# Ledger of designs, part 39: VH-VL binders against b7kms5

Target 1, 80 residues: b7kms5
Amino acid sequence: DTFETVRNTIRIESEVDESLRQLCHEERITKETWLEAAYLYLCEKPEELAQVIQLAQERLSQRKAIADYKRAKTMQERFL

## First folded at step 2 (VH-VL)

Design c11 (framework fv_iratumumab)
Fold by OpenDDE, second read of step 3:
Structure c11 (fold): chain C 80 residues (1-80), chain A 123 residues (1-123), chain B 107 residues (1-107)
Amino acid sequence: as target 1 above (80 residues)
Amino acid sequence: QVQLQQWGAGLLKPSETLSLTCAVYGGSFSGYYWSWIRQPPGKGLEWIGEINHGGSTNYNPSLKSRVTISVDTSKNQFSLKLNSVTAADTAVYYCARVPYYYDESGYLRFDYWGQGSLVTVSS
Amino acid sequence: DIQMTQSPTSLSASVGDRVTITCRASQGISSWLTWYQQKPEKAPKSLIYAASSLQSGVPSRFSGSGSGTDFTLTISSLQPEDFATYYCQQYNSYPLTFGQGTRLEIK
């Protein structure tokens, strides 16, 4: 690499990850460079960035709901 | 930054009740499960139990009959009581935080810990 | 209860070595696995969560892998500050349980 990179583990929803992986394969890029490019692009697009942030907040809410469900399930299993 | 500070008696006789308190600073008390973990000298870690902001508790079955965890949300504190202690309860006791759900802090883990409290049970 | 078994219980290594610690769960725990580092008279510190996610501020030489029942913590190039005891912990089922620990000592 011509520039310094940092290791970062990113967990992506399985269907999204599969689609993204396929896209990266077809375009001969990596998920890392895709994310970098996407972020840099959005930094120049305030309206689009705001839309992405809103979508990201919605997806986070979904993750929270899933986490709550999993925890509840774990608790139920303890009493079965 | 989030900090957990503990206090309580460190020397007990058999049959007495262990009592520890943990105070949370620099962060929200809601959205987390507040846990107690202990570690006997030179040994591994044992999860004791947890409590959330609403007072819901989960205990390790091995200690459930003797353990009570409580919360004081007005003070951002939670406490541990362990009845009828024996020498086997000698350990360093830690309070710790675990996120309730997935957020920017990551996934389920004990992400912040108190400094630990040594509790020795001896005759 | 879910038993967490680490291997080895202790090991000696030198600075620069590649070190691997394994953790096995008595039943499937998906990716609900966290690795901790503990130094003497200190509280444990989270290194890896969700089996493979690096905790913020943790050096990239640490990595985690695995799912289901078998998990691995790897230190690619051991540094002096890495000598400590390491624990795995499952959050899949109550009660929460830890491995017995792996003590990493200087050879």
Scores: ipSAE 0.019, ipTM 0.711, lowest interface PAE 7.1, mean pLDDT 89
Fold by ESMFold2-Fast, scan of step 2:
Structure c11 (fold): chain C 80 residues (1-80), chain A 123 residues (1-123), chain B 107 residues (1-107)
Amino acid sequence: as target 1 above (80 residues)
Amino acid sequence: QVQLQQWGAGLLKPSETLSLTCAVYGGSFSGYYWSWIRQPPGKGLEWIGEINHGGSTNYNPSLKSRVTISVDTSKNQFSLKLNSVTAADTAVYYCARVPYYYDESGYLRFDYWGQGSLVTVSS
Amino acid sequence: DIQMTQSPTSLSASVGDRVTITCRASQGISSWLTWYQQKPEKAPKSLIYAASSLQSGVPSRFSGSGSGTDFTLTISSLQPEDFATYYCQQYNSYPLTFGQGTRLEIK
């Protein structure tokens, strides 16, 4: 059996990426299969899935705040 | 271009501690596990354990009670200590590198090896 | 622990011969097997990884095959520099384990 797959490009925090690489190496799995398994597992656990979504929303808010701060600082340094 | 150079070979007496160091030149220390493998004279290869730049270790259970692998990331070096040696620990010891397996384009193998260090344990 | 058994433990061959070395794992390891060549007083060198992928710089006369528990290393036309000891190694699970080695000697 072969699977049809799609290629995704993702950007994640470097420390999270390093931790995931270590996990994948030690367990002999790939980031792709870990992502698939984690998502499928959580879909059977509505309460845990809700908690993960909340964490994701919090991380997204943090990243937006940091990006906004960096843009504002760059503007000030360029024109002041 | 990548070279592993090791030192700390020698003659030990039973009950002493074996200490070896491996230095990495020409390449990044991060992104890899760094291993120790030994080979008794005329015999096969035995994996001792591994460490990554973050200090995470995996050890062969047969040696786990006696072995410590440590890393000095500032020097791109890692070291092996094996306690309470006996004649059975007489071997050539090699350091070696394995790239992280992260996705389907990665491959597991010891791609670079040190030159080897002979350790002899005798009374 | 996964036990790796090679056969034969030694063989004698002549330059130009086809040589086959086998490796058997005590449990399934998928394709997580690497073959190494070791010459006297030298560190081992990787030849084949992922059971069948040729390491860069290794001559095409070397090939690997197999999956699961049974694996084969083949040298299609033996050269003088190929007389060495060959080891298989599994990467499926910890601890990493090697076969006992196959010593290839000149006839």
Scores: ipSAE 0.333, ipTM 0.809, lowest interface PAE 3.6, mean pLDDT 90

Design c12 (framework fv_iratumumab)
Fold by ESMFold2-Fast, scan of step 2:
Structure c12 (fold): chain C 80 residues (1-80), chain A 123 residues (1-123), chain B 107 residues (1-107)
Amino acid sequence: as target 1 above (80 residues)
Amino acid sequence: QVQLQQWGAGLLKPSETLSLTCAVYGGSFSGYYWSWIRQPPGKGLEWIGEINHGGSTNYNPSLKSRVTISVDTSKNQFSLKLNSVTAADTAVYYCARVPYYYDSEGYLRFDYWGQGSLVTVSS
Amino acid sequence: DIQMTQSPTSLSASVGDRVTITCRASQGISSWLTWYQQKPEKAPKSLIYAASSLQSGVPSRFSGSGSGTDFTLTISSLQPEDFATYYCQQYNSYPLTFGQGTRLEIK
């Protein structure tokens, strides 16, 4: 046994998922191995890793803002 | 059940443009590449190219200068145009589907095919 | 481009025979090889994918083996409906390429 693996389920933006599937198909690689390679590569590039983390933080903030808006909208419709 | 139906030109003269369309019924258009494959009479199969839902294409380099594949996702259709035909382009043309290879259990094959369209190029 | 070469180009056999068709790739393709069956004036039908996985609905007398450059399709006990042309195809890299075909004929 060379590698122990963990089974994960993740939710990503549908357009990103489609683009990643296309890349994997054309390059004959799996989404699992691409994710592993991308992370390992970026860990060797601190400045690029920092930029990716910043983008991730921005995307997370956008998702949270959308979720908060939907929650507030539901409350308004129920109690107004 | 998924089925592919194709139609288009049958008889062409040298220098004309070959045009074929394939329609997909009974299944999702996304998640697949949609291919064109041809077979000259009495000969083997030759892959022409493919397109996905997003319009991304891959072409056989031997035909790349003459071939265009396009997609109409609203109609679940994709089309082949081959410019400047010669007698060497005489063949049965097939449309076909291949699922994306994206996970550890990916299964690459042309799993559904159209009925085929004979295109004859003669002077 | 990866060249796919099938052997033999044609063979004659009788019902009940064990038939073997080979396919050789000009470079390594791992297990990314699919076998197709084609009857006259019809579209090809997939039989075996990933070198050895049987397509749903295909009889168990069909089997595939091999990896890298050398691949084999075997029909363990030939039936009348098996007389057809067989093609191998690689999915390892673009452009996708097929073998020249093996025509299986009644002896």
Scores: ipSAE 0.250, ipTM 0.787, lowest interface PAE 4.5, mean pLDDT 89
Fold by OpenDDE, second read of step 3:
Structure c12 (fold): chain C 80 residues (1-80), chain A 123 residues (1-123), chain B 107 residues (1-107)
Amino acid sequence: as target 1 above (80 residues)
Amino acid sequence: QVQLQQWGAGLLKPSETLSLTCAVYGGSFSGYYWSWIRQPPGKGLEWIGEINHGGSTNYNPSLKSRVTISVDTSKNQFSLKLNSVTAADTAVYYCARVPYYYDSEGYLRFDYWGQGSLVTVSS
Amino acid sequence: DIQMTQSPTSLSASVGDRVTITCRASQGISSWLTWYQQKPEKAPKSLIYAASSLQSGVPSRFSGSGSGTDFTLTISSLQPEDFATYYCQQYNSYPLTFGQGTRLEIK
């Protein structure tokens, strides 16, 4: 690499990950460079960035619901 | 930045009640489970219990009969009481934060800790 | 309760070494596994969560792998500041439980 990078583990919803992986394969890019490029693009597009943030907040809410379910399940299993 | 600060009595006699308090600074009290963990000298870690903003608690069954965790949301504080202490309860006690959810769909960890409180039980 | 067993209990290594610590759960815990580093008289510090996710601010030489019952923490090139005790912890089932710890010492 010609520039310094940092290691991150990014967990993506399975269907989205598969689609993104396929796209990256077809376009001969990586998920990392896709994310970098997408972010940089959105930084120049405030309206589109706002839309993406809203969508991201909705998806986070879904993940929260999943987390709550898993925690509840964990508790139920303890008392069964 | 989030900081947890603890205080409480460090020296107890057998049968007394351990009492510790943890205060949260620089962050929201809601959206997290607030936990107590202890570590006997030179030994590993034991989870004691947790409480959320709403006052819902979960305790380690090994200590449940003696443990009470409470919360004061107006002060951003939560407390630990452990009754009928013995020498086996001698340990460094930590308060810690667990995010309610993560970007990783709820994979949890203790991400912030208090400085620890040594509690010694001796006759 | 789910027992977490770490291996080894202690090990000696030199700066630059590749170090591997394992953690085994008595039953399946999916990826509900976190690794902590603890230095003397300090609280534990989270390194890896969800078995393989690197905590923000943690050097890339740390990595985690595994799912189900067998997990591994790897330090690719040991640095002086890495000598400490490491713990795994499961959040799959109550009560939450920790491994007994792995003490990493200077050879």
Scores: ipSAE 0.029, ipTM 0.719, lowest interface PAE 5.7, mean pLDDT 89

Design c13 (framework fv_iratumumab)
Fold by ESMFold2-Fast, scan of step 2:
Structure c13 (fold): chain C 80 residues (1-80), chain A 123 residues (1-123), chain B 107 residues (1-107)
Amino acid sequence: as target 1 above (80 residues)
Amino acid sequence: QVQLQQWGAGLLKPSETLSLTCAVYGGSFSGYYWSWIRQPPGKGLEWIGEINHGGSTNYNPSLKSRVTISVDTSKNQFSLKLNSVTAADTAVYYCARVPYYYDSSGDLRFDYWGQGSLVTVSS
Amino acid sequence: DIQMTQSPTSLSASVGDRVTITCRASQGISSWLTWYQQKPEKAPKSLIYAASSLQSGVPSRFSGSGSGTDFTLTISSLQPEDFATYYCQQYNSYPLTFGQGTRLEIK
C-alpha cells in the first residue's frame, strides 16, 4: 500500500503561495495533499471545475501580458 | 531525435472508413497530445483531433460524429478512423505532436510531424 | 469556431525585401497564435508561437507581433529559402483553426 508519486517543481505567484502556505499551516495539511484533494473534489463538480478552468485561463493570459510587458521594457531600454 | 512515421489508407470508395496509424520513435509518448491534421489538395490545413497517452480525446466538432482517434501506449502508436468518407475527405493527412502547455508565455505548436499520407476518395 | 483570415492570399517579392503577412481572428484570441511555414510536398514547420516567441533554430529575420484579433508575421530581409506558404493558427479555443494561407513567391 504505497502511493506512487512524482516530484514536481512549479512556479506560482508569491502572494498565492503565502496564502496557500498559511491555509496548510492552519489546517495541518501539506501543499501536495491540498492540490490532490482540490483536483479530485473539482473532478466530481463539473460546474465548479469549469469556473476554476476559466480562472486558470485568465491567470495564464495575465502572466503572458506581464511577460510581454517585461520583454518590451527590456527592448526599449536598449534604445535609450 | 523524435520521428513520426505514418501508414494506412491510400485509395477509398465513398462510404468506406479511412484508417491511418502513426508510430512515435525516439521520444517520450507521455506529456503530449498527439494530433491529426489534414490538407485537401491546394487548400489549407484543418485540425481533426487529438489524443494523449491516457486516451483523453478532443475532436473538431465538424468531424466528431465520424471520427475516432485511439492510442496504443504499448507500441507508442495512435490511429485515426474516419467513417462514411466522401470526395470531400480527399486530402493529405498528417500526424503531429503537441507538447502540454508551458509557463506564462503559453505554448501550443505542432513541433514534430509525420511525412503525410495522401488519401483519395473516388468511385 | 474562430475563423482565421490571412492577407494577402499571395505575395511576390525579391530576395532582400521586407515582407509582412497579416492574420485576423473573428474574435479575440489574446496572444494564442502560432505561425507555420510549409514548402511544397512537405509538412508545415512552426516558426513563432504565442504571437511573438521565436522557435529555437528559426532565423532572427522572422518576427511576430499582435494581440487580440490582429497579428503580423514579418521577414526583415527575405532569403531564397523563405519562399513558401505561411499559415497562422489560433489555440485560444477548440477547435484549433488555421488561416487559409499566404503563398510567398519569387517576383
Scores: ipSAE 0.008, ipTM 0.633, lowest interface PAE 13.1, mean pLDDT 87

Design c14 (framework fv_iratumumab)
Fold by ESMFold2-Fast, scan of step 2:
Structure c14 (fold): chain C 80 residues (1-80), chain A 123 residues (1-123), chain B 107 residues (1-107)
Amino acid sequence: as target 1 above (80 residues)
Amino acid sequence: QVQLQQWGAGLLKPSETLSLTCAVYGGSFSGYYWSWIRQPPGKGLEWIGDINHGGSTNYNPSLKSRVTISVDTSKNQFSLKLNSVTAADTAVYYCARVPYYYDSSGYLRFDYWGQGSLVTVSS
Amino acid sequence: DIQMTQSPTSLSASVGDRVTITCRASQGISSWLTWYQQKPEKAPKSLIYAASSLQSGVPSRFSGSGSGTDFTLTISSLQPEDFATYYCQQYNSYPLTFGQGTRLEIK
């Protein structure tokens, strides 16, 4: 293998990870190659890429809201 | 550190249902397929089926009509039921773990095995 | 189903010998083949995965080669603890299938 690669650390939802791992296992591919293929495919499909970006923005907003809630709850519990 | 322990029925009569359970200790249940493999006396290995954390199953087509694999994620256990047994089902039954084929370590191998359970179907 | 055929079915050898075991798939399986060692009354142990990758903790005298349909397991200098039955297994497609085994016996 002559391709240069980088190792990235990512954190995703457990349910999504499990589903993706199952797909990769059944299709005999790796998460790395699926991610590369998915991104390259979407780069050729501007309308679908925009949809994915919209979903990513929504998920990011949800995670921020959850993090804010947990932070507030920790403060409340500490001083209760 | 990871250990699989199995238990269940040992002696059966033809037409009965074989039931075995495998418990997983010292490791995560998620990220793996949990498999059943059997070995008739003096013969080779036969894959029966597998199940993942989410309950998704794959079965050997030769056994599909008779086999059910289930999971109890809260107990880190999975179980095999094989209906309508015959003398041909006499074998040592093993549970085993397979990491998902999803990264550089995901090449298929059964990396941990249970101790095996001899199931004898007689008469 | 993909049929896996091992040759020979049994082999007698002496400590220090070079031993070769072969496995043939009925269809192309790329490199999706694992070799196992099984001793009497024990569960099998993984030796080689992806046709040629040595499992952690397995001695370097074990090696695997091949791709497609023809695969070989080699033990370069047989040791007393190596007398066992060896199985190949494909993961190219479901159902997972094993060879019938090669029994390695003391000469």
Scores: ipSAE 0.006, ipTM 0.641, lowest interface PAE 11.5, mean pLDDT 86

Design c15 (framework fv_iratumumab)
Fold by ESMFold2-Fast, scan of step 2:
Structure c15 (fold): chain C 80 residues (1-80), chain A 123 residues (1-123), chain B 107 residues (1-107)
Amino acid sequence: as target 1 above (80 residues)
Amino acid sequence: QVQLQQWGAGLLKPSETLSLTCAVYGGSFSGYYWSWIRQPPGKGLEWIGEINHGGSTYYNPSLKSRVTISVDTSKNQFSLKLNSVTAADTAVYYCARVPYYYDSSGYLRFDYWGQGSLVTVSS
Amino acid sequence: DIQMTQSPTSLSASVGDRVTITCRASQGISSWLTWYQQKPEKAPKSLIYAASSLQSGVPSRFSGSGSGTDFTLTISSLQPEDFATYYCQQYNSYPLTFGQGTRLEIK
């Protein structure tokens, strides 16, 4: 008996990754099991889930702003 | 190839401070915990503590009042200080590397070890 | 602290023998156990992690089993280079703790 799993690759902020790796090391868990547990826990907590989604939306907005800035800077360097 | 080289005090008197340093060659200092483990002559292994490149430490509670582990990331070195030594601290001391659980798929092992340093405490 | 107890403390065996070493944890540690081999005047070397997973480069004659509190290390056909002291180590919780060791000697 083995678990059926899907292999995913995700990219996260380096400071968050370091903090999560340290937490996983100290608690003897993996990033995969933390993600599964976090999602399953939040699925049963609608108010907490809403807060997490809001934070995720804010972080996504920040990433888009950074990407937009980098594109604008590259364009400026090419034309100015 | 990763190599850990250690050096420091060999003979100490009771009440003195034990000081050992471990240097890491051939590999990244970040992404790992760096540990000290000791072995009294003819006895088993005892974990002393660990530190990562960011300075986060965990110490064995039996030693935590006397132990300090520090890092020098500019030199890829980490060091052990053990205060107020007694004859019970006589041991071979090893430095060792521990991959993060995240990077190790959830297992812990000491995958590279220093050569060991014999520390003798006698009056 | 989790206490790790190995049995036997020492055993004598001959080349070609099947050897079993046991390790018992004072409380449940799931499969969070690593086995080490240590030869005289050398640092220990990891053999098996997660109770049963063989380290890359370690001969297939070594195997581990168990979960919870009772674990075994087996050497299916002892070779001359296998005479050493073996240690189990739990990594379920801090502080990390080792068994007292099992010394495997030539009969």
Scores: ipSAE 0.013, ipTM 0.680, lowest interface PAE 7.6, mean pLDDT 87

Design c16 (framework fv_iratumumab)
Fold by ESMFold2-Fast, scan of step 2:
Structure c16 (fold): chain C 80 residues (1-80), chain A 123 residues (1-123), chain B 107 residues (1-107)
Amino acid sequence: as target 1 above (80 residues)
Amino acid sequence: QVQLQQWGAGLLKPSETLSLTCAVYGGSFSGYYWSWIRQPPGKGLEWIGEINHGGRTNYNPSLKSRVTISVDTSKNQFSLKLNSVTAADTAVYYCARVPYYYDSSGYLRFDYWGQGSLVTVSS
Amino acid sequence: DIQMTQSPTSLSASVGDRVTITCRASQGISSWLTWYQQKPEKAPKSLIYAASSLQSGVPSRFSGSGSGTDFTLTISSLQPEDFATYYCQQYNSYPLTFGQGTRLEIK
């Protein structure tokens, strides 16, 4: 290995994963290098970075709402 | 465990349409490009094109005007149609699988191949 | 299109020989090259990807080297099952292109 690296496992939305896989295949890049490049690029663009962080916060809030709903449904089925 | 089986017309006349189908057994259809490659008798390999489960295609520009590759995800099958055949289209045709570059950590290889189908175009 | 040229077109060798096959790209392809082996009447089998990475299950006597435009496939000690045709393939850009092949025959 030329660079020191760490291994990560992440879960993303199926539609997003499929679109990213298609892009990476056509452009001959990997998910690792795309993620690194995207982050490095955004670190040099504060206004764009802020937009991405806002979108990430919105998506996180949506996932929390879904998790809360599923938890409530399970509790209802258990005690109702 | 993954197997590709292909079938289709063997003997064609000039101007006809070549049609071949490849079925995928023992593995996921998603996450891969599914390719067609041909080999004229005694010659080398020529990449025709590829398709993924979502229907995204990439074609060899030399064949693009005559080639259509399609998928049937419900049957785990993909098919090649080549219009207006001539004697130059006589070849063994192979279907093959290639992992997405994304998941393959930057390498590309055809990791599973069909058995090949000889297509002869003669008058 | 990137043209791939293999040399020699054919060669004769004996069991136990060291065999070298070369492949040249018409423009730089980094290390984005795969080597295949094809036996008569059969589909090709991948041997080496990314110019030098050995495919799982392939004997260690096979090795690849090179980057940019010049690439080499080496078989360190030829075995009877190695008599076949070998192809290089670039995946730097579309369309994917193969070399014309090198036929390895018994001397």
Scores: ipSAE 0.349, ipTM 0.807, lowest interface PAE 2.9, mean pLDDT 90
Fold by OpenDDE, second read of step 3:
Structure c16 (fold): chain C 80 residues (1-80), chain A 123 residues (1-123), chain B 107 residues (1-107)
Amino acid sequence: as target 1 above (80 residues)
Amino acid sequence: QVQLQQWGAGLLKPSETLSLTCAVYGGSFSGYYWSWIRQPPGKGLEWIGEINHGGRTNYNPSLKSRVTISVDTSKNQFSLKLNSVTAADTAVYYCARVPYYYDSSGYLRFDYWGQGSLVTVSS
Amino acid sequence: DIQMTQSPTSLSASVGDRVTITCRASQGISSWLTWYQQKPEKAPKSLIYAASSLQSGVPSRFSGSGSGTDFTLTISSLQPEDFATYYCQQYNSYPLTFGQGTRLEIK
């Protein structure tokens, strides 16, 4: 590749990851290039970008709720 | 930065009691479990137990009957006692810190370690 | 107790090689898995936590993956300072347990 790349650790919900993996396989692209392309596309689509951001915020809230549950469970195991 | 320094007797005879202490510098004593881990020469790691600021302990069942971990919050220190030692207890002993909840998801890890203390049990 | 089994127990590799170490738990541990690096006469150093999260300050050539029972540590391009022993460790259940270790030696 002619592009300089930076390695990132990205954690994706398992069902979404599997679906995305399948899509990328079928289209002969990578999750990395998909993310790059998706971002670039959305940068030119402010309304769609706002929608994606809203969805991302909702998913983040869900992840936090799950994390809180895991912490609570861990706390019970450690203190009870 | 957080530093853990440990000390204690390194040479014991069978049936004696192992005693090690770990002091914590540069950080809060609360919000963490303070752990002891050991490693026999050339072998893997074994978790011994842990204690928090409030004195709550969790022990490895394999050693529970012989192990006591205590804390002195006034000194930011915690200690390990292992009774009735045998040759099988010969190991490098480490103290280590475990956050209650680190980063975003609450996943745990040993993030800071002492320098290790070699304890040899020999007749 | 949850048994953690690493594979291989030892391996030889060269600088620049891609290295993969696996860790298998005897039962499901979700993502409660941490990878450590240990050099001779030193305490272990955390590399990856929560199975795939890179510890701050750790080079990006290190990565972790897996969930449930099967986990992998990968070094994309081995550097001279990476020759050491690596351990996985589970925090899913007490007692906390480590894998037996994987010794990574220079070929």
Scores: ipSAE 0.008, ipTM 0.674, lowest interface PAE 8.7, mean pLDDT 90

Design c17 (framework fv_iratumumab)
Fold by ESMFold2-Fast, scan of step 2:
Structure c17 (fold): chain C 80 residues (1-80), chain A 123 residues (1-123), chain B 107 residues (1-107)
Amino acid sequence: as target 1 above (80 residues)
Amino acid sequence: QVQLQQWGAGLLKPSETLSLTCAVYGGSFSDYYWSWIRQPPGKGLEWIGEINHGGSTNYNPSLKSRVTISVDTSKNQFSLKLNSVTAADTAVYYCARVPYYYDSSGYLRFDYWGQGSLVTVSS
Amino acid sequence: DIQMTQSPTSLSASVGDRVTITCRASQGISSWLTWYQQKPEKAPKSLIYAASSLQSGVPSRFSGSGSGTDFTLTISSLQPEDFATYYCQQYNSYPLTFGQGTRLEIK
């Protein structure tokens, strides 16, 4: 009997990744098990899950704004 | 589910202004760039320009002096105006959607397209 | 402007064949290349982005490879619905530019 797992690659902010790695090192757990545990815990807490989703939406909006800025900067070299 | 519908095509005379509108149904409008691309009969594709929800535009330099792309956020529509048309502007015009480039793989693709609008410029 | 050149401009093939189409950029574009399929009187459809990433819903017989200036689109076992014109497009630099197209026709 073994867990069936999926391999994926995710891109997160470097400061968040560094902080999470430090936590995992101190507590002797892995990033994958932390992610699984965090999601499972939040599924039992609908109000907290909603807050996390809101934060995720806000962070996604920030990334889009940064992407727009980078595109504008690339165009500025050529056109403006 | 996501659908782009365009209209405003037709027959134009040289020197007139080309005007096309694209409406977005079934998907998010604010999370994308919206592009215009044209294809002369029997020829390849030419990118005209793009606009985002906030009204930020990028234009092909070869067309920049004649092109305006605008957005109507309340209707989830964006429009193309091309001034001073000539026979060289005869083409099928497409609107298309572009996802943002914050993926580490640097992905850009026109993932949904309108049906196309034939614009013929003749005297 | 970055010029995109496709080879061949036309190709005849049979169902079941392995088909290879190439695209060359006039300067380095890293992996910032997308492949499209266009059927007569239809809008183009995206197949592969970032040179090698398969668009959701596109059959696994399509694959892309390459980086820098030389890129390849491969169809491992040609199906009847694959007869179309294929375009490459760079997004390394504005303006966005397309290749001239490769017409894939029934032999």
Scores: ipSAE 0.000, ipTM 0.626, lowest interface PAE 12.3, mean pLDDT 85

